# Designs tried in a protein design chat: miniprotein binders against Ferredoxin--NADP reductase. Part 29

Target 1, 346 residues: Ferredoxin--NADP reductase, of Oenococcus oeni (q04hb6)
Amino acid sequence: MDNEIFDIAIIGAGPAGLFAQFYAGLRELKTALIEATPRIGGQITALYPEKTILDVAGFLGISGRDLVNELKLQTDLVDSKTFLNSEVTNLKKIASHFEIEINHHASFLAKSVIIASGNGSFSPRKIDVPGSSEAEQSGMLTYLLPGLSEVADKDFAVVGGGNTAVDYAVELIDHDCHVSLIHRRDNFRAMESSVTKLKNSRRTNFLTPMKITGLSPKKEKLEIELQSVPDGAVKRVSVDRLIGGFGFTASSRTINQWEEFPEQFNQGFLTNEAQMTSIAGIFAIGDASIYPGKSDLIATAFGEAPTAINQAVNYFDPDRGGPQHSTSLNKKEVFKHDRIKSRYNS
Short names: E, the ipSAE of ESMFold2; O, the ipSAE of OpenDDE; V2, 0.75 times the mean of E and O plus 0.25 times the DockQ between their complexes.

## First folded at step 23 (miniprotein)

Design p3 (from n2 with E23D; at its last look DockQ between E and O 0.57; V2 from the best seeds 0.59)
Fold by ESMFold2, look of step 23:
Structure p3 (fold): chain B 346 residues (1-346), chain A 90 residues (1-90)
Amino acid sequence: as target 1 above (346 residues)
Amino acid sequence: SEKVTIRFEVRADSPRALWEALDKALREIVMRAVQLGGEVYFEFEGNELYIEVEGVPKEVLERIAELAEKIARELAKELGIEVKVKIRIK
């Protein structure tokens, strides 16, 4: 992708970045959405997936998970690219473009940049055992729940002893999966009601006290090597997927090492009314942006996203013309009223 | 290498009060630790927020510990709930 040029690179796949990607698609722009973690949704998916959000216009209340799902449905309607597990490690200006360095080695070009990442990113703590890299690369080891409509009757393993692991196991049981819950102790440090639900389900298999000592992806299953903590006895199980349910790591990102580093105030990038930073062609929205009167709300970020997109177009292609109402766009069958209506009817 | 561990325990009469208090602790302690250059691990464990911070000098770890104690007192007073914090620098 060293030779690919995007109109806009959007850094961060939380709600602000997802909506910006969708809106850019309505403007028929070529965008790259870049997310450092293995999943979209950012902080809301990682920390608040079940919390009801009351102040998103158009919803009488919506969970964090459902909000991200709705935003993903919007981005699926447009032709755009999303790069997960991709930390922007440098940003520099080359002629009239920006070069965006990913993970210290890969790079691509964009005519403008929108910073849509918050004050830091949360990454799940990863398992590090023989075979774990191969298992993750194959997709059989993940650190987030998959889409749950396609998983009925599959065998999952979940490893961990805190709220994350137990909550993952409960969600999987609620969707008719079989779950082996692996922990190095017999007791879990999680909400007792959730643990009790798992103990009362015939779909739960507690593999405790045990630790994972190796992973071997096979053609259709993942083999997990376990070791009993008290006596060292080895046991092997075969599952469709293993989900790591450990806690999260957080640190300052490498953004402050970028060659093009916009002016910050109180950890936000100072922006004007166009959402432009101190560097022409670089914009910021959501928690990344600070200006007088800023409210750190998802609703505010949703208004900032179209402003930033349209001002980015004015920056790199001023002859293109201004924004259009969505009702002036060609409607395709993908926007059929029945499809949209059915998503909002119970 | 030196690190601080913090166990921030909340006891509240409702799940909403519990999670709102833990969320405020997360935002005020973890984000500040990141701002100070810390490498942070955190996990929700029942009614506790568990935090580890490393990668900074001991003096910074002590500042984070003091912040955690301050936040615990403020939450207990403001919300009328029981907050316990256990801190170790190892």
Scores: ipSAE 0.573, ipTM 0.872, lowest interface PAE 1.1, mean pLDDT 84
Fold by OpenDDE base, look of step 25:
Structure p3 (fold): chain B 346 residues (1-346), chain A 90 residues (1-90)
Amino acid sequence: as target 1 above (346 residues)
Amino acid sequence: SEKVTIRFEVRADSPRALWEALDKALREIVMRAVQLGGEVYFEFEGNELYIEVEGVPKEVLERIAELAEKIARELAKELGIEVKVKIRIK
């Protein structure tokens, strides 16, 4: 990785992190957004994509998915780097900057850090069978839905029996995919309406009661070895992609291993009015921060993000001056796309 | 290793109420369990949030269980949502 020193490293690509990235871009800061999962949006994308959020300013109501999409669109207006599949495994202070280790291998350098990881790292529960690691590395096994714009007429398998798997299957059939739904039981513990939709769909094949016993990535297809739960009979199916839908794991284990570990209360980082943690130059926002009187709202996180960014600038470059109002920004210099420049110059 | 299993079943009259209750359960139970140092597994199962917590002392598991019951009571009081909590510690 190029010896690039970032002005700010933002840990977590949830709503708070995404907005922080955008605002940092408005201030022309060299920013890295670092996300452990393969997707942006944090808990919203993972858990509540279809949930209507009513308490975000400027919206009468917006779905979790749509909110994340809007935040992403904002982020696309600014020059910033996003690093997905990058779990922060260590945070270390080195002289006047921080070293952020990812995946126990690579590292980033930053003048300041903003922790926007929420209340912990959520990861999908992984399947552990022969060939699973290889399948995951090849992208044939995933735990999140792919971009659905190009999935029409593809053959997917989804494994699981709860809402996660069933919702994935529903979403896939709604995008004209074929879905093999694999579960160890005939009965699904999911929303009845969703299960009924799948049962009534000609695009859904139920592989129940069956368990996956092995995966074999091929050149174009993933071969899935299945075993019947009641009789042990072996079946093989080939699909374009397998999606694991077992639910989620959450732990603070990785964060607890950081060399620079800010003070916590109830696993939130204690922050002051500047959103600064107990360690100078490390800030926390959103659900990752705790302070007296905090409201656990996305709207609050959106307020905290600019505060943290502005205070980070004050930390590493006190001579740069105060926050510029967005109305005073030269939109021609800040925004990447001419079309946006024209919209805001009018 | 000892673990607590929590089935947080919500009986709500609307999808909105259901999600509100489940969201509260996730935030207040799952996140709290993580905060207490637990390794948490969770899955939404229809109108139920299924939670497993391990990696903490039995006393902490019991506290998490009590928290789940507390949240159920709060939901009933605040939102008029009936919640059934099934807890198992092993």
Scores: ipSAE 0.621, ipTM 0.893, lowest interface PAE 0.5, mean pLDDT 87
ESMFold2 (binder alone), look of step 23: mean pLDDT 86; pTM 0.854
OpenDDE base, look of step 23: ipSAE 0.615; ipTM 0.895
ESMFold2, look of step 24: ipSAE 0.535; ipTM 0.865
ESMFold2 (binder alone), look of step 24: mean pLDDT 86; pTM 0.853
OpenDDE base, look of step 24: ipSAE 0.618; ipTM 0.898
ESMFold2, look of step 25: ipSAE 0.564; ipTM 0.856
ESMFold2 (binder alone), look of step 25: mean pLDDT 86; pTM 0.851

Design p4 (from n2 with L22M L26M; at its last look DockQ between E and O 0.68; V2 from the best seeds 0.60)
Fold by OpenDDE base, look of step 23:
Structure p4 (fold): chain B 346 residues (1-346), chain A 90 residues (1-90)
Amino acid sequence: as target 1 above (346 residues)
Amino acid sequence: SEKVTIRFEVRADSPRALWEAMEKAMREIVMRAVQLGGEVYFEFEGNELYIEVEGVPKEVLERIAELAEKIARELAKELGIEVKVKIRIK
C-alpha cells in the first residue's frame, strides 16, 4: 500500500462514521473510512434496516436503510475513500502518526484516528457445515443482503427463523426474487405481519422443518443439502445465493488487542469535550464514545462527528483555520460530481 | 463454560413501544454484556430478544441476568411496557 498518510482514519462505517467521513470531506481532509464488514451502516444495516427512526432531526421518520443510504449519498459528494472488509486488528502510534492494521496483514497511516465502531464488533452467526467456507468465498453464501438492483428473478435461499431471516426474505420478495426460507421449525419467531406477508407470497417457498447439512458451490448455482428434522430425509435444492439470517455475535475482542488502547468505561472510550480519548490524536464518536451526560442517540453521534473532526484538525494541523460554515463553502470545489454542481448552479 | 440465556419478551401495545423496549434491551443488556467482556449472541425473535452470554465468570453472568430483570422493571415503570424475562444459567 502506498505510503499514503491520511489526515484522518475513521474506524467503523456506521451512521457516526459515515457522517464523520462526509464532514471531513467538507473540510477537504484526506480521510479513510475503514469498515470490518462488507457493508456500511453499522448496527442500523445489521439489526434494524426496516425500522423507522423517529429521533433524527429533520426527519418525521426515516427507515434505518434510508438513513444509511442518505448518509452514503452525502459521502459520495466528497472526496473520500472507503475500505470495506477491513477489520482493524491493531492500532499503533508511530512517531507523530498512527498505524491502523487491518486484517493482520495491511496497514493505513493516519495523522489522527476517529473510532466510530459503536459498541463493539457485530458479526452475523455463521453457518458451519461442509462447504460453507467455499460457498462464502465464492460469494454464494452471504450473511447480508446483496445489492438489490440486480436481484430480480433470482432464486435465493434464506436460513433462519427470527426477524433477521424473515426480514431478508421479505426484502428479497419485494425485489421480485424467489425465496426458499429454511428453518428447523415450522413456526417462525418473527414479526407476525412479515411472516404473513411471506406466507401470502407466491415467491416464498418454505423449507421447514429442515436444517442445512452441506453446501456445494457449482458453476452458477449453490446446491444446498437439507435434512428434515423429524425424519432425517435428505433434500437438495439449488439457488443462486444463500443468505444466513441468524442472529449476531458481539464481542470486544478485536479492539482489546490494540496496542494503543484508550481508556474505556463500560467498553465505551472515555472522551472529553473534544471527543478525544485518553490518547491524544485518537477520538471516539457515537456509541464508541462515553462521557458524562451523553445521550445514546444517532442525533448525538451526528453532533459528535463534526466536533471530533474539527478537534482532529486542531491536533494534527493547529495552524489550519477553523471550520467554515457549510453555507460559505464553495460547493463547486468541495463536491466531486458535476451533476450536483449543476443543481446548485441553477 | 457457563452461559446465561435470556429471553426478553416485550408485550407492547404499539410497534413504537416495542421498538423502544427492544432498543433499550439491546443497549442496556446486550451492549452491557459486551462491555463486561462477554461473548454475546443475540437474535430478535418477534417481540422477544434472545440473548446468550458466555466467556465471563458466573458472577458476571448473574449480574447480566439481574440487569435484564432490572431493565424489564424499568420499562414497566417508565413506559408501561410489560416485559417477561426468562433466564437460564448453565
Scores: ipSAE 0.539, ipTM 0.862, lowest interface PAE 0.5, mean pLDDT 86
Fold by ESMFold2, look of step 23:
Structure p4 (fold): chain B 346 residues (1-346), chain A 90 residues (1-90)
Amino acid sequence: as target 1 above (346 residues)
Amino acid sequence: SEKVTIRFEVRADSPRALWEAMEKAMREIVMRAVQLGGEVYFEFEGNELYIEVEGVPKEVLERIAELAEKIARELAKELGIEVKVKIRIK
């Protein structure tokens, strides 16, 4: 990422972060939405996309997937930047700005920061075999599902034996992929219905009991060296991508490594009524924030987002003035968007 | 080096209740263990949540074990479900 200066950097693309991005856009602020995973939506998209949520104002029940889709439609109405696959690895203050380090090497500047990621940052456990670093650098080894819109008939391998690996494999066969599922045991410790679905699919190739002993990225494919656990026999397979489906790690080093690290209480960043943390110019919303009387609801986060955005503006540009109702915007550009026209003219 | 392993087995009537319990247990235990300086690994294995914590003194591992037992009892009562926990400090 180039050394571009943003008004607000928003860390986390769950519902709270998405709404903050949209509201900041209504205020014509230059924002960066930063998400460590390949997808927006946070935990709702990852864990509970079909859960019906009853307490989001304006919806008579809405699934988690549909809620994220509606928030995406809102963010598409505004001029903002979203950085997926981007872990914030450091945050430090430089003069009157904050420098946000991404993935240990890229950085950019923002006048203020909103932390909208939930309770902590979890990293997938990495495979460590000869060639794994090269495979990951090439993009052929990853630890999260890719975007699934154009993956039909691709050959994937998934390694692991728990719910993560089996769920990845099920998702891939549901999108017409071929999946080699690699595990050092013949039995998987995962939901029985998911394992049964894989066993009944002609798209699943079980490579068990086997372990990966080496990886070699080639021009178009990744070669995987496997070793049979019982007798040590070597086998090689070639796939488009390998996905590590192990569990997750967390430590104070990954969470507590930022140079500007706000005060926490009970795993949340302590905030005042302006959603400001113990560090001036850094705000927290949603599950990232804690204060007396806090309710950890999406509805609460949606109220916190505009507060944090407006108070961030007061912090870095107090002469800009307060918010106006969205229907009073002089620009009117958002009301001319094709998606709004479609909703009201159909 | 010493570590604690914690395995929550949850039995619930619906997949939703199952995942709510496991996610809540994961978040409370993992975040507290990290705050106490632990290096944490976790994985969902069927209807079980596996958590492994290391990198702290045995006394801290024992505090994490006590937390896990407390959370198991609270989840069982709050959600009306059966929760079993197995804890081993090695």
Scores: ipSAE 0.609, ipTM 0.892, lowest interface PAE 0.9, mean pLDDT 84
ESMFold2 (binder alone), look of step 23: mean pLDDT 87; pTM 0.861

Design p5 (from n2 with V30I M31L; at its last look DockQ between E and O 0.58; V2 from the best seeds 0.51)
Fold by ESMFold2, look of step 23:
Structure p5 (fold): chain B 346 residues (1-346), chain A 90 residues (1-90)
Amino acid sequence: as target 1 above (346 residues)
Amino acid sequence: SEKVTIRFEVRADSPRALWEALEKALREIILRAVQLGGEVYFEFEGNELYIEVEGVPKEVLERIAELAEKIARELAKELGIEVKVKIRIK
């Protein structure tokens, strides 16, 4: 993605970022949606998938998971680019563009930036045993669920005993994987229905009570050394991938190394009425944004997203024209979806 | 060295009330603990939210513990549900 130029780079694939990507696509803008984790949905998918949300207009209650699924259907209607497993490691201004550095080695250009990642970023807790650094470097040890299109019939191990590990295991068996679930206790502290589903699946192998004592990446597989908790007996298993399913960490002490870093208050970026930050051409929406009268709601973020997109266009291309109603934007391509086509005559 | 562990257990008769309570507890406790300089670990465990905070003086851990108790009482009253909290400072 070297030297590729986008109209707008959107940082964070939570609900606000997903809706911004969709709206920008309706305006036929070239966008990059950048997400540090392997999955869209951000905080709501990772932490609150079963949360029922009552205040999203047009839905008589909707779970966090279902909301993200509906937003995904919207983004599927537009020509947009999504970069998962992509941490923005630097942002700097070069002439009239912004250079976005990803994972310390790749970069691309955008005419404007929308920050849509929320306050209080959370990182998964890491496994720290002999060989874990090498396993992670090789890509055989990760901490978030991989993309779902290439996982069928692969052998996964998941380690952990709470909702995160159990939810990862359920998702993997739902996509025809084989899963070894590793935990230091025989009982899991997770939703009972999810645990029951795993126990009833022939694709699940419970390795409990056991702890990981070492990792050895090989050419094709990752070898996991396990130790039985009660008696210390050693067991070795071989899998395609190991996913750490522990909880999350947060800290106030991470120093931001971005060259263009807008002014903050309580870890939110101060924005004006255009959703623009203290740096011209950089906007913030959702929980990333703070301003007088702000309500920290998904509904508010959905209103902020079109404002930020339209004001970004005004910033880098004021002659392009103002916002249009959604029914007049790229109408022919959008209305080819069967659900939309059957509801509307044109 | 020193840390506080906090466990919120929520008993509610609807999934909506359960998740509303857990989200509010997470937001208020974790954001405040991070603001005070804490290193926070958290995990959802069924109907419980487990939190560890370390990397700050014991007096700050005690303030976070007091906040957790206050939030538990406020959520129980506001939402009409049972919220239990177990706190240990070691």
Scores: ipSAE 0.489, ipTM 0.838, lowest interface PAE 1.5, mean pLDDT 82
Fold by OpenDDE base, look of step 23:
Structure p5 (fold): chain B 346 residues (1-346), chain A 90 residues (1-90)
Amino acid sequence: as target 1 above (346 residues)
Amino acid sequence: SEKVTIRFEVRADSPRALWEALEKALREIILRAVQLGGEVYFEFEGNELYIEVEGVPKEVLERIAELAEKIARELAKELGIEVKVKIRIK
């Protein structure tokens, strides 16, 4: 990693960052998308994966999850690097470049930086019980829904009592999974219609009021130790996977420690018409950006991304020229995957 | 460690209005809390939004609580909906 200089480092793999990565790829820029969490999608993934977004141009409606998936698929068309589990712990200007420190031990070099961190890093609240780390490492414990294409007839457990857990359980049963829903109370604080759907499903087993007290990954199954809340009775169940369906945590503590810290106004980095921050070569887009008249919309973020990318190019390589219209791009050269080449060659 | 717990309860005529209100409340609190160096936990709970903020001094928690009350009033006024807020500092 030590000698690779990126044209652009994009911080945050939310919708803005994902689209910025794609657009940078269209311009054949060497980009690094750096995400603190193991997941892409930012706030969409964290807050409303199952909610229908109505205000994104070109869609009559799209779920948050589907939008993130489409954005990801789009980024897969271009030559780009994504670094997950990479919290930007420092941002430093070094001569004409930026050093982006990750996880206090590694760094990237970039000619420019685009902050697409939204409103901070969103991380699922984790289960902390004996065996939880091992279960997470084995993939038997997750905090997001897996790909649902091959989950039919699998036994899942979901733990939680809010919308997150209930939505996960609903999604799983809709894909013909069996779900054990674990909660410390008999009453769920979720959408009533969703809870009713679960109650009416033969695929849903309610393990309430119970707490998880331990996890034991086995060869093919995860053993979950449960304790009854009222009487302390111990029960064990075996599932294919456990999904933690708690809420999320948000923090920006790490951003506040950056040596290069652009000026903020209210809740975002103050940006100009070029989406540039108070620090030359550092841009911000999406919810990470604030300027007069900004609309806090995903659609706006999608407009800001090309602006930031183009202005970044102007910053580090003013002689490279303006962007080419996408219609003029040789799709065969820009897109890596043959499947898309075949659709556009017909 | 001291924390503030905030619960917004929204009564809206449509799921859309409900979501809009809760999302707006969450956004404003997250932004402010994070800006102040806090850690925010949140969960949507039907027509309610549950938020915990920690990692900041008690004085800051009190400011966040005041903000939450303000947000509730503003949302109620703006959207023409009933918004209740329950706040606890521990």
Scores: ipSAE 0.486, ipTM 0.823, lowest interface PAE 0.7, mean pLDDT 87
ESMFold2 (binder alone), look of step 23: mean pLDDT 86; pTM 0.851

Design p6 (from n2 with V10I A21V R32L; at its last look DockQ between E and O 0.61; V2 from the best seeds 0.52)
Fold by ESMFold2, look of step 23:
Structure p6 (fold): chain B 346 residues (1-346), chain A 90 residues (1-90)
Amino acid sequence: as target 1 above (346 residues)
Amino acid sequence: SEKVTIRFEIRADSPRALWEVLEKALREIVMLAVQLGGEVYFEFEGNELYIEVEGVPKEVLERIAELAEKIARELAKELGIEVKVKIRIK
């Protein structure tokens, strides 16, 4: 990551950021899409994926889930890099580039930046016990489900007591994994049918009421130290992976600590007609951007994304030429997709 | 500085009504609390949305509590559903 130099870093993987990533790919730019949470689509659309969104042009209504799926299909047509679980903790100008600091540790460079994260950011609440940093660095502690197509019958632990933790546990048993579900109470605040399914499964091991007091990554397994809530008795279990299933935190503090922090008005970064902020080379789109006459709609953000991308190119590579029509960009490769080929030839 | 906890419980016949309440609460309560410098935690718990706000003066927490009650009344009226809100300032 330290050797990566990108043309554009896009902060936020909501609909605006996803479309910006796609359009930048049509321009054959090297982009990094950076998202603080474990998934793309923005936290609002991810939290209620079944909600019908009425004001996205070209759709007579589309659910949040379907919109994200369609945007993902677009990004699959282009070569780009996505960094999930990656909070931008500092933005700094270095020579002609910007240095983007991720999670207070790693950094990379970009020639320009597009802020597409909206107002504030939502991050999963993380486990903070002795050994948790090491467990996360090893990959044995995460906050999202992994791909579940492996043939190994792996042992998972999930910690939490709400919908997220219970849904993770259900998905794991549905894919023939073993799951230890850890919670400070015997009762879960989740859908009753899901809890009943877990109670009826021989693949579920309830470790309640217990709390995690320490984590120790070993050579092959993660050792979890547990403490019984009523009596303090200590227990240790060994699993392949631990998944945190807590809720989300939100704060503006990390954004406000950036060395390059553009001027804001109300709840957005002030932008001009190029979608450029008060800092040359830094652009904002979607709910992150404010200007006279702005409508805070996904439709508006979709128009802003190509403008910001093309103006970013004008900023760092003015000799490259003007904006390109999508049908003239990477035409042969894009037209090979079955859905596009069918529509193009019909 | 203290903490406010807000628990929206939705008693609705449809998933759409549930998501309308959650969307409005997230837009108006969570984002306002963040704008005022608050540290916010939220989680979905069955048919409830749980929100904690801290890191701001008690007067700000009280304003957020009043907004939560207003939102619950507006959505119950607008959608014709029962919305319970429980608020504690600790």
Scores: ipSAE 0.554, ipTM 0.852, lowest interface PAE 0.8, mean pLDDT 82
Fold by OpenDDE base, look of step 23:
Structure p6 (fold): chain B 346 residues (1-346), chain A 90 residues (1-90)
Amino acid sequence: as target 1 above (346 residues)
Amino acid sequence: SEKVTIRFEIRADSPRALWEVLEKALREIVMLAVQLGGEVYFEFEGNELYIEVEGVPKEVLERIAELAEKIARELAKELGIEVKVKIRIK
């Protein structure tokens, strides 16, 4: 990894970053998409995956999850690299390039940077009990829904009492899983219809009012130690996987520690018409960008992404020429997958 | 450690209106809190948004609380809905 220079490093795998990655791929740029979390989709995935988005052009309505999926599918068409679990801990200018430090131990080199970090880093609130780290390392504790294609007849536990936990539980039972829903109260503060669905399901076991006090990864099962909130009675249950369904944390502490820190206004990086920040070669798009007259829309972010990419090219390679319209692109060369190549060759 | 807890309670007949309001509120508070070096926890709880902000001075917590109240008023006015905000600083 040490000597690879990317044309563009995109920070954040939200909608803006994902589309930027795709568009960069269309321009045959060597691009790194760097995401702090194990998930793509940014705020959509974190906040409103089930929300119907109505203000994205070309869709009558699309769920947040589906939009992210479609964006991901686009990125899969192009030659691009995505680095998840990679928190950008520092951004440094080195001669004509940028060094993007991740997780305080690794670095990428790029000719340009596009900040698509949205409103900060969104991370699921973690369970902190004995054995939680080991359970997470083993994959038995997660904070995301697994791929649901192979989860049928598995025993899950979900912990939490809000929309996140309840939505996870609903999704799991809809895929023929058994779910033990753990919450410190009998009353769930979630969508009533979803809670009712869970109550009416034979696949849902309510472990309330209980708190997790420990986790013990076993060979094939995760043992969960529970404590009754009212009386302190201890119970143990075994599941295939525990999903933490708490809310999310947001912080920009890491971004604020960057050596190269562009000027901000109202928590966005100030950008010009080129989506360039106060630092030449560093661009910002989506919620990470602010400029006069900006509309805080995903649709706007999708417009900003090509602008930033094109201007990045102008920055590091002014002689490369202007963007080609997608209709003029040699689809055979741009798209990785033969299936897509075959569709456009016919 | 001092923190502010904010709960938005929205009475809206439209789920759409609810989400728009909550997202706007969340975004504005998160932005401010994060900008000021704070850590934000948030969870959607049915038709409510729960936010905790910590890691900032008390004065900043108060400012966030004021912002939350402002947002509630603005949203109520804009959407013609009842928006209640419960704020606690500890």
Scores: ipSAE 0.429, ipTM 0.786, lowest interface PAE 0.8, mean pLDDT 85
ESMFold2 (binder alone), look of step 23: mean pLDDT 80; pTM 0.793

